# VHH binders against (R)-2-hydroxyglutarate dehydrogenase (hgdH), part 39

Target 1, 331 residues: (R)-2-hydroxyglutarate dehydrogenase (hgdH), of Acidaminococcus fermentans (d2rju7)
Amino acid sequence: MKVLCYGVRDVELPIFEACNKEFGYDIKCVPDYLNTKETAEMAAGFDAVILRGNCFANKQNLDIYKKLGVKYILTRTAGTDHIDKEYAKELGFPMAFVPRYSPNAIAELAVTQAMMLLRHTAYTTSRTAKKNFKVDAFMFSKEVRNCTVGVVGLGRIGRVAAQIFHGMGATVIGEDVFEIKGIEDYCTQVSLDEVLEKSDIITIHAPYIKENGAVVTRDFLKKMKDGAILVNCARGQLVDTEAVIEAVESGKLGGYGCDVLDGEASVFGKDLEGQKLENPLFEKLVDLYPRVLITPHLGSYTDEAVKNMVEVSYQNLKDLAETGDCPNKIK
Short names: E, the ipSAE of ESMFold2; O, the ipSAE of OpenDDE; V2, 0.75 times the mean of E and O plus 0.25 times the DockQ between their complexes.

## First folded at step 14 (VHH; framework vhh_7xy4_2)

Design y6 (from w6 with S54K T99I D103P; at its last look DockQ between E and O 0.73; V2 from the best seeds 0.64)
Fold by OpenDDE, look of step 14:
Structure y6 (fold): chain B 331 residues (1-331), chain A 121 residues (1-121)
Amino acid sequence: as target 1 above (331 residues)
Amino acid sequence: QLQLVESGGGLVQPGGSLRLSCAASGFDFSSYAMAWVRQPHGKGLEYIATISYKGSRTWYSDSVKGRFTISRDNAKNTLYLQMNSLKPEDTAMYYCARIIRTPEGYTYDYKGQGTQVTVSS
């Protein structure tokens, strides 16, 4: 079976190849994202495609795949918003996703951003990198053990984040749409309002539900503690970007860390150094450094995460091909 | 045995109000997010409102926002939908539904038999 893998970075290629030894696919890995007709046409002669985030299997590209004779559409992500699933089904494409790869990868990044903002390490290291070793008032910090950390979304990633903060000595409270069992040792479940009221640091790990909209709204921000830190390594759509900018500018937020942006495809993966960003909100976010820290969707950019997502994807394909079904079939 | 029993539906004039109730049994009601959905005659299921397990968070469809209020009493294992300013377009069978988490997000794994709401002059 011929498999085209999109958005594969050079550092990831060995993992794709190593994992394939067990499966024996004819794989082609390309750095390109599925975001144009041309990139869709790359699937000519291939039986399956493995997509990633910011690969868009929209109607146009799905039509191309259908015309080319692609049989299987896989994504090595938990999120599937980049796929027109309904239309893909209409066209008869079996689809699969990777519900879990490495909760630690994302959780640890979120914790890192939080700690950077809490201890002002981005600010200080950027200065010392320029040989400025003066200590100023901005560098004065709190210790996380004296903080209350709020976790919004207590799925697999949120729970790991909670555990990490708890291990660092923080008081951890959390909120989920559901009651989560078995986490009482490291996280106290409370209402969202209580999270907002009490938290010095809030990290978002909730799923994005289109019908529910953003979690971080103006109202959300208003209810937070003055000077609190907000971290979003989940979905860009979960945050009202403009509201966050205003909150940071006003000092309502002491800092904002994010690994995702609403509309991130316009900037992530690109070297735009010295250029003005097309999206003025993104420009403002960048200008708010070091109060705002942006990583370009690196949550799953770890050896463990990549290995897991590749293995699961290859297995998904095998299952679909052999049985017509798999545990991770997109329904 | 899991059960959801809706009540409170009926005939009402435009601009009127109704309060729907859903009695839950057979599961830990207080641990689950719940939703109201409706199905107009000849149409598919339409999302109306969702409430978190503690009741501290609520979501509404645009079609009912500002008019409907979802609430719950966990001590009574009951879900409520206060419907104000009813419109003919609100005519439908109304169901309470239990929400569960899936790898893809959320879905309904169980819904009641429904209660009919008819808005007509």
Scores: ipSAE 0.511, ipTM 0.813, lowest interface PAE 0.9, mean pLDDT 95
Fold by ESMFold2, look of step 14:
Structure y6 (fold): chain B 331 residues (1-331), chain A 121 residues (1-121)
Amino acid sequence: as target 1 above (331 residues)
Amino acid sequence: QLQLVESGGGLVQPGGSLRLSCAASGFDFSSYAMAWVRQPHGKGLEYIATISYKGSRTWYSDSVKGRFTISRDNAKNTLYLQMNSLKPEDTAMYYCARIIRTPEGYTYDYKGQGTQVTVSS
């Protein structure tokens, strides 16, 4: 079976090859995304494609795939909005996705940002990089074992974050819209108000639901402890960016870390050194370093997450080819 | 067997009030977030309100905010929608829905048969 894999970075190539040993596909990995007629035509002679979120399986590209004889459309993403699912079904394409890769990767990044803010390591190492080794009062830190950590959203990722902070000795509390059973050993489930009142560190792991709006509002921030740390590695729309900027500027937040921004496509993935950012809120966030830490959507950019994306995609293809179905079929 | 049974609909004049109820059975109601949705005749489903598992957090669509109140009684496995200041535009079939977690967020995995609300003079 011949498989064309789009959007593959050089560092990922060994993982694609290693995962293939169990499956034996004839794989070709390209750095290109499916976004033009030319990139769709790369699939000539291939039976299956594995897409990413920057790939557009629109009507034009699906027509090309049909004409070329492509049989299966896989995406190594949890989101599927980049595929015209109705048209793909009309053309007879079985499709599958990867609903989860590594909750640990995202949780670990959130913990890392929280700890960098708590221990002031970005501030301190930026000074030592310039040969300034003086110790000042800003570097004085609370140990995480003396902190209460609040986890907003107790799905798979939030539970892993809770376990990690618990393992570090923190008191961990959490909130979810559902009752979450089986967490009592490492997390006490409480109301959102209690998370806000008690937490020295809050980490956001909730999904974004348009009808519900942002979770981190001015009211949310007002109810937080003075000087607390907030981290968002979930979705950018969960946070009112202007409100967070105000809270950091006033000292209400001692620090803010994020791996996502609402409107991040305008900056993430680009080298904009020396340029003014179009979005003035993003300009302000960057200027608040080191009290604000921004990573550019790296949550799943790890060896284990890529391995899981690829293995699940290969398994989905195997299941579809052998039975016509798989647990991760796009319906 | 999972069931959601809506009741309390009827004919009311503009400005009137109704209280809808939804009896839940066959699942652990008190562990789930729940929603009300409605379907006006010949139109798609419209989101109305959501409530967390203990009722501590609620959300409303802009079309009903300030007029409708979602609530629950976990001891009775019952979801409620108090509808005040009803308008002709509120005429629809009303459904309660169970919310479940998905990789992308939340979805409704079960909806009852509905109860009709008609607002007419």
Scores: ipSAE 0.710, ipTM 0.912, lowest interface PAE 1.2, mean pLDDT 93
ESMFold2 (binder alone), look of step 14: mean pLDDT 86; pTM 0.863

Design y7 (from w8 with T28E; at its last look DockQ between E and O 0.88; V2 from the best seeds 0.73)
Fold by ESMFold2, look of step 14:
Structure y7 (fold): chain B 331 residues (1-331), chain A 121 residues (1-121)
Amino acid sequence: as target 1 above (331 residues)
Amino acid sequence: QLQLVESGGGLVQPGGSLRLSCAASGFEFSSYAMAWVRQPHGKGLEYIATISYSGSRTWYSDSVKGRFTISRDNAKNTLYLQMNSLKPEDTAMYYCARTIRTPEGYTYDYKGQGTQVTVSS
C-alpha cells in the first residue's frame, strides 16, 4: 500500500514514521499541498493520499487521482469542506477523516491566550524585550482564582478548557445547546445570558452552524462585563470581527484572543511582514496588539494532536482497504 | 424506544396559520436540542428552526424568519412550530428532529414520520 502524505512539516516526519511501524505502509511525505495539477500528479504510483485542510480535492484534482489509479482519499482533519465529497463519491472514492484529536491541544491554547490577556504578559514582555522594566498600572492583574470563566460550547474541547480553568481555581460556568451531564465537579451549566453577565473571561468552543450565524455579535458583546476577556479558538465565523474591533477600541473588551479568523486563508501561513493587509479588519486587529492576540490556527499543531491525526488516518486506511468501511468514513 | 410523532399539518390557504406539535418519548427530551426540518415534494431536506434544550435560544432559516416560531414544553415532552403568514413555498412534509453533536457541528440522528402541510388556494 503506497501512501502519499501532503502538507507534512519536517518536525512531523518522525511522528508519521513512528506511527507507521504498526501498519507498514510505503509512505512518502511531502511539504506540498494538493492545490495544482502538478501536486495532484505527485500521486502517480500511489494507492492512497492523506490530505490536510489546505489541500483541495476539487473536481480537477479528483479526475487526476482517478486517472492515476489512486484508490483511497484520507484527510487528517476534522473538517472536510476541502473535498468535493459528492463528486468523489461519484468517482467511487472511499474517503475518511479524523473527527477527533487531542482536545487538550485546542483547550490549552485558549487558556494560554486568556491567561496572557489576564496577566498582561504580551504587553509586559514586549516592553522588557525593549529593555523597559518599569512597572505600570496596566500590569496590575486579577488572579484567575478570583475570576468567573464562561465557556460557550461544552463539547469535548470546551469541557477540557473548563477543567483546566477549574484546576487553576477559577469559578467556571458554561453554556451549550444541549444539557451536559457529568460536568458538575468543574463547571456549572447556565444560560448564555448568565455567562455574559457574570464572566470575566469567555472562551468560545462552539461549532459554526451556518444557519445559526455568529455567536459573538454586537448584542453578545454589549451584554458582557465591561473589561472582560474574550477568546475564540474554535471557528472564525463565530465572531463578528468588526464588532470585536469596536469593543476592544472602546474598552468594552479588555482583551481579545483568537486562533482563527473569518477569511483567515488570506493571511495565515504567509509571511506578510512589512505589508499592509488586504483585509482592513485584519489590519486593525493586528494593530491592536497586545490587547488583541492572534495565533495563526495553531490549535492542533502539537505532538499529541499530530500523533492522533496520523494514527487515526492510518487506521482509517486499513479499515477501508480491508472492509470497504470504517468508523470515520466520509458519508 | 425513541419516538417522535408530528401532528397538526393540513391544507391551508396562503396567508393562513398552522401549529405543528411533536410528541417525544423514549429519551430525555429536556437534554436535547431539537429542530424542525421540511422536505418539499421531490426535493431534499430543508432546515427550518432549532431550539436549545431549555428553550432559551432559537435559530431560524432565512426563509421562515419572522413568520415561524419554534418552542418547546419540557414538562410535556413536546416540540412546537407556530407557522404564520404561510406561502405556497412552505408546502412540504414537516419533520421533528433530534439533534446530536458531531465533529463538524450538529446533525439529526432521528426524525419522525412527518406531517404534511399544503398551502394552496
Scores: ipSAE 0.695, ipTM 0.904, lowest interface PAE 1.4, mean pLDDT 93
Fold by OpenDDE, look of step 14:
Structure y7 (fold): chain B 331 residues (1-331), chain A 121 residues (1-121)
Amino acid sequence: as target 1 above (331 residues)
Amino acid sequence: QLQLVESGGGLVQPGGSLRLSCAASGFEFSSYAMAWVRQPHGKGLEYIATISYSGSRTWYSDSVKGRFTISRDNAKNTLYLQMNSLKPEDTAMYYCARTIRTPEGYTYDYKGQGTQVTVSS
């Protein structure tokens, strides 16, 4: 079976190849994203495609796939919003996704951003990199063990984040739409209002639901402790970006760390050094460094996360091909 | 066996009010987020409102925001929907639904038999 893998970076290639030893696919990995007719046409002669985030299996591209004789559409992501699933089904494409990959990858990044903001390491290291070794008042920090950390969303990633903070000695409280069992040892479940009221650090790990809108609103921010740190490594849409900017500017937020942006496709993956960003909100976010830390969607950019994504995707394909079904079939 | 039983529907004039109830049984009600959805005749299901397991958070569709209030009594295993300022376009079969977590977010895995709400002059 011939498999085209989109959006594969050079450092990931060895993982794709190593994982394929067990499956024996004829794989082609390309750095290109599915975002144009031309990139869709790359699937000529292939039986399956493995997509990633920011690959858009829209109606146009699905039609191309159908015409080309592609049989299977897989995404190595938990999210499937980039796929017109209804139309894909209409066209008869079996589809599969990766519901779980290394929750630690994302959780650890969130913790890292939080700690960088808490201890001002971004600020200090940027200065020492320029050979400024003076200690100033801005560098004065609080220890995380003396902090209350609020986790919004207590799914797999949120739970891991909670565990990490707990391990560092923080008081961890959390909120989820559901009651979560078995986490009492490291996280106390409370209301969102209580999270907002008590937390020195808040990290978001909730899903984005279009109908519910953003979680981080002006009201959300207003209820937070002055000087608190906010981290979003989940979805850009969960945050009112303008509100966050205002909060940081006013000092309401002591810092904001994010791995995602609403509309991130316009900037992430691009070298825009020395250029003014088209989105003025993004420009403002960048200008707020070191109070605002942006990573370009690196949550799953780890060896283990990639391995998991690839393995599960390959297995999904095998299952679909052999049985017509798989545990991770997109329904 | 899981059961959701809606009640409180009926005929009401525009501008009127109704309070729907949903009696839940067969599962740990207090651990689940719950939702109200509705289906107008000849149309698909429409999301109305969701409430977290503890009741501390609520969400509403734009169509009902400011008019409807979702609430719950976990001690009674009951979900409520207070509907005020009802409009003819609110006419539908109303269902309470149990919400579950998915990798992509939330969905509904079970809904009741529904209660009919008709808003007409």
Scores: ipSAE 0.669, ipTM 0.870, lowest interface PAE 0.6, mean pLDDT 95
ESMFold2 (binder alone), look of step 14: mean pLDDT 88; pTM 0.879

Design y8 (from w6 with T99V D103P; at its last look DockQ between E and O 0.78; V2 from the best seeds 0.72)
Fold by OpenDDE, look of step 14:
Structure y8 (fold): chain B 331 residues (1-331), chain A 121 residues (1-121)
Amino acid sequence: as target 1 above (331 residues)
Amino acid sequence: QLQLVESGGGLVQPGGSLRLSCAASGFDFSSYAMAWVRQPHGKGLEYIATISYSGSRTWYSDSVKGRFTISRDNAKNTLYLQMNSLKPEDTAMYYCARVIRTPEGYTYDYKGQGTQVTVSS
């Protein structure tokens, strides 16, 4: 079986190849994302495609796949919003996704951003890199063990984040739409309002539900502690970007760390150094450094996360091909 | 055995109000988010409102926002929907639904038999 893998970086290629030893696919890995007719046409002669985030299996590209004789559409992501699933089904494509990869990858990044903002390491290291070793008032920091950390979303990633902060000595409180069992040792479940009221650091790990809209709204921000840190390594759509900018500018937020942006495809993966960003909100976010820290969707950019994604994807394909079904079939 | 039993539906004039109730049994009601959904005649299921397990958070569809209020009493294992300023377009079978977590987000794994709400002059 011939498999085209999109958005594969050079450092990831060995993992794709190593994992394939067990499966024996004829794989082609390309750095390109599925975002144009031309990139869709790359699937000519292939039986399956493995997509990633910011690959868009829209109607146009799905039609191309159908014409080309592609049989299987897989995504190595938990999220599937980039796929027109209904249309894909209409066209008869079996689809599969990766519901779980390394929760630590994302959680650790969130913690890192929080700690960078808390201890002002982005600010200080940027200065020392320029050989400025002066200590100023901005560098004065709080220790995380003296902080209350709020975790919004207590799924797999949120729980790991909670555990990490707890291990660092912080008081951890959390909120989920469900009551989560077995976490009492490291996280106290409270209302969202209480999270907002008490937290010095809030990290978001909730799913994005279109019908529910953004979680971080002006109202959300208003209820937070002055000077609190907000971290979003989940979904860009969960945050009202303009509201966050205003909050940072006003000092309501002491800092904002994000690994995702609403509309991130326009900037992530691109070298735009020295250019003005098309999206003025993104330009403002960048200008707010070091109060705002942006990583370009690196949550799953770890060796373990990539390995998991690839292995599960290969297995998904095998299952679909052999049985017509798999545990991770997109329904 | 899991059960959701809706009640409180009926005929009401435009601008009127109804309060729906859903009695839950057979599961730990207090641990689950709950939702109201509705199905107009000849149409598919429409999301109306969701409430977190503790009741501290609520979500509404745009079509009912400002008019409907979802609430719950965990001690009574009961979900409520207060419907004010009812419109003819609100006419539907209303269902109480249990929300569950999925890898993609949330869905419903169980709903009751429903209670009919008819808004007509």
Scores: ipSAE 0.688, ipTM 0.877, lowest interface PAE 0.6, mean pLDDT 95
Fold by ESMFold2, look of step 14:
Structure y8 (fold): chain B 331 residues (1-331), chain A 121 residues (1-121)
Amino acid sequence: as target 1 above (331 residues)
Amino acid sequence: QLQLVESGGGLVQPGGSLRLSCAASGFDFSSYAMAWVRQPHGKGLEYIATISYSGSRTWYSDSVKGRFTISRDNAKNTLYLQMNSLKPEDTAMYYCARVIRTPEGYTYDYKGQGTQVTVSS
C-alpha cells in the first residue's frame, strides 16, 4: 500500500515513521500541499493520500487522482471543508478523517497560559532576560490551591483542563449546556452565573455555534470577579476582542491568555516584527503584553496530537482497505 | 424506545398565540439540551430556539426573538414553546429535537414527527 502524505513538517517525520511500524505502509512524506495540478500529479503510483487542511481536493485535483488510480483519500484533520465531498463521492473515493485527537494538548496550553498569568512568569522572565532581578509587588501571587477555577464547556478538552487544575489543588467548578456525569471527583457542575461570580481563573472550552454568538461578551466580563484571569484556547469567535481589551485596560481582567483570534489569518504564521499590524485590535492586544499572552494557534502542535492524527489516519486506511468501511468515514 | 411527541399546533389568526408541547420518553430528558426547529412548506429546516438541560440558558433565532419563549418541565419530561404575536411567516411544521455534542459543536440526533402551525386570516 503506497501512501503519499502532504504537508509534513520535518519535526513530524519521525512520528510518521514510528507510527508506520505497526502498519508497514510504503510512505512518502512531502512538505508540499495539494493545491496545484503539479502537486496532485505527485500522487502518480500511489494508492492513498493523507491530506491537511491547506490541501484542496477540488474537482481538478480529484479528477487527476482518479486518472492516476488513487483509491483512498484520508485527511489528518477534524475539518473536511477542504474536500469537495460530493464530487469525491461521485468519483467513488472512500474518504476518512480524524474527528478528535489529544484533548490534553489544548488543555495543557490553556493551563500553561493561566499559570503564567497567575504567577507573573512572562513579566518576571522578560525582566530577568534583561538582567533585572528586582522583586516588585506585581510579582506577588495567589497560589492556585487558593483559587477557584471555572471551566466553561465540559466536553473532552474542558474535562482534562478541570482534572489538571484539580490535581494542582484548585477548587474547580464548570458549566455546560448538558448535565455532565462522572466528573464529581474533580469538578462541581454549576451555572454560568456561578462560574462568573466565583472564579479567579476562567478557561473557555466551549464550541463556537454561529447561532449562539460569542460567549465572552461585555455582560460576561462585567459579571466576572475584579482582577480575574481569562483564557481562550478554543475559538476566536467566542470572544468579543474589543470588550476584552477594554477589560484588561481598566483592570477588570488581571490577565488574558489566548491561542486563537477572530481574524487570526492576518497575523498567525507570519513574521511581522517591526511592523504595525493592520488590525488595530490585534495591535492593542500585543501592546498589552505581559497582561495579555498570545500563542499563534499552537494547541495541536504537540507530539501526541500529531501522533493521534497520523495513527488514526493509518488505521482509517487499514479499515477501508480491509473492509470497505471505517468508523471515521466521511459521510 | 426514544420518543419525542409534539402537540398543540393548529390554525390561529395573525397576532394570536399558541403553546406547543413536546413529550419526551426513553432517555434521560433532564440531562439534555433541547431545541425547536420548524419547516415551512417547500423550505428547509429553520432553527428556532435552544434550551439548556436545566432551563437556565436559552437561545433564539432573530426571527422569533421577543415573541417566542422556550421552556421545560423536567419533572414531566416536557419541552414547551410559547408562541406570541404570530405572523403568517410563522406557518410551518414545528419539531422538537434532542441536542447532542459533536467534535465541532452540537447537532440533533432525533426529531419528532412534528405539529403543524398555520397562521392565516
Scores: ipSAE 0.707, ipTM 0.915, lowest interface PAE 1.2, mean pLDDT 93
ESMFold2 (binder alone), look of step 14: mean pLDDT 89; pTM 0.894

## First folded at step 16 (VHH; framework vhh_7xy4_2)

Design j1 (from y5 with S54R R98K; at its last look DockQ between E and O 0.90; V2 from the best seeds 0.74)
Fold by OpenDDE, look of step 16:
Structure j1 (fold): chain B 331 residues (1-331), chain A 121 residues (1-121)
Amino acid sequence: as target 1 above (331 residues)
Amino acid sequence: QLQLVESGGGLVQPGGSLRLSCAASGFDFSSYAMAWVRQPHGKGLEYIATISYRGTRTWYSDSVKGRFTISRDNAKNTLYLQMNSLKPEDTAMYYCAKIIRTPEGYTYDYKGQGTQVTVSS
């Protein structure tokens, strides 16, 4: 079976190849994302495609795949918003996804951003890199053990984040739409309002529900402590970007760390150095450095996360091909 | 055995009010988010309101926002829907639903038998 893998970075390629030893596919890995007719046409002669985030299996590209004789569509992500699933089904494509991979990868990144903002290391290291070693008032920091950390969303990723902060000595409180069992040793479950009222650091790990809208709204921000830090490594849509910008500018937020943006496909993965960003909100976010820290969706950009998503994807393909079904079939 | 039993439905005039109740049993009600969904005759199911396990967070569809209020009493294992300013378009079978987590978000794995709400002059 011939498999085309999109959006594969050079450092990931060895993992793709190593994992394939067990499966024996004829794989081609390309750095290109599925985002044009041309990139869709790359699937000529292939039986299956493995997509990632910001690969768009829209109607146009799906038609191309159908014409080319592609049989299977896989995504190595938990999210499937980038796929027109209904149309893909109409065209008869079996599809599969990766429901979870390395909660630590994302949780650790969130903690890192929080700590960078708390200890002003982005600010300080950028200065010392220019050989400015003066200590100023901005560098003065709280210790995390003297902070209350609020975790919004206590799924797999949120719980790991909570554990890490607890291990660092912080008081950890959390909120979920469900009661989470067995976490009382490291996280106290409270209302969202209490999280907002008490937290020096808030990290978001909730799913995005379209009908519910953004979690971080102007009201959300208003209820936070002055100078508090907000971190979003979950979904860009969970945050009112304009509201966050205003909050940072006013000093309401002491800092904002994010690994995701609403509309991130326009900027992430691109070298736009020296250019003005098309989205003025993104431009403003960038300009707010070092109060705002942006990573370009790197939560799962780890050795373990990549290995997991690749293995599961290969297995999904095998199952679909052999049985017509798999545990991770997109329904 | 998991049970959700809706009550409180009936015939009401436009502008009227109804209060629906859902009695839950057979699971840890206080640990789960709950929802109300409705199905008009000949149409699909629609989520209209959701409430967190504590009852401190609520979500509403645009169609009912400002008119309906979802609440719960965990001590009584009961979910409520206060419906005010009812309209003919609110006519539907109303169901209490137990919400569950999925990799992509939330859905429900169980709903009751429903209670009929009819808004007509």
Scores: ipSAE 0.682, ipTM 0.874, lowest interface PAE 0.6, mean pLDDT 95
Fold by ESMFold2, look of step 16:
Structure j1 (fold): chain B 331 residues (1-331), chain A 121 residues (1-121)
Amino acid sequence: as target 1 above (331 residues)
Amino acid sequence: QLQLVESGGGLVQPGGSLRLSCAASGFDFSSYAMAWVRQPHGKGLEYIATISYRGTRTWYSDSVKGRFTISRDNAKNTLYLQMNSLKPEDTAMYYCAKIIRTPEGYTYDYKGQGTQVTVSS
């Protein structure tokens, strides 16, 4: 079976090949994303495709896939909004996704950003990279064992973040719209107001639910402790970016870290050095370094997360091809 | 055996009020976020309101915000919807739903028979 894998970087190739030993597919990995007619036509002669979130399986590209004889559409993502699912079903495409992969990858990145802000390591190492070894008052830090860490969203990723901070000696509290059982050894589940009032560090791991709107609003920020740290490695839409900028500028937030931005496609994945950013809010965020840390959607760019995504995608394809169904079928 | 039993619907004049109830059984009600949805005749389901497991957070669709109040009594395993200032466009079959976590967000697990609300002169 011939499989075209989009959006694959060279460093990921060994993982794709190693995972394939148990499946024996004829795979081709390309760095391109499915975003034009030309990249859709790359699938000529292939039975299946494996997409990423920057791949757009819109009506035009799905028509091309149907004409070319592509039979199966897999995406190595937990989100599926980049696929026109209704139209794909009309054309008869079986589809599957990867609902879960390493929660540790994203949780560890969030912890890393929080600790960099708490210990001022971005500030300090950027200065020593220029041979400035002076110690100043801004480098003075609180130890995380003297902090309360609030986790907003206690799904799989939030629970791993809670476990990591607990292991570092922090007091950990968390909030979720559900009661989360089995977390008592490392996290106390409390109300959102209590998270806001008590936490020195807040890390966001909630899903974005359109009807619920943003989680981090001006009211959210006003209720946080003065000088607290906020980290969002979940979804960019969870945060009012203008409100966060105002909070950092006023000193209400001591630091802000993120791996996502609402509208991030305009900047992430691009080399824009020396250029003014189109979005003025993103320009301001960049200018607030090192009080603001931005990573460009790296949460799942790890060995274990890629392995999980690829293994599940290969298994989904096997299940679809052999039975017409799989546990991760997009319905 | 999971079940949700809606009640409290009826015929009411525009501007009137109704209080809907949903009796829940067969699951740990106090651990789950709950929702109300409605289905106007010949149309799809419309989201109305959500409430967190303790009742400390609530959300409303724009069409009902300020007029409807979702609440719960965990000791009685009961979900409520207080509906004030009712309008003809509120006419629908009303359902309560258990919310289930998914990788993409939330989804509904089960709906009962529903309770009809009719707002007419």
Scores: ipSAE 0.684, ipTM 0.896, lowest interface PAE 1.4, mean pLDDT 93
ESMFold2 (binder alone), look of step 16: mean pLDDT 85; pTM 0.854

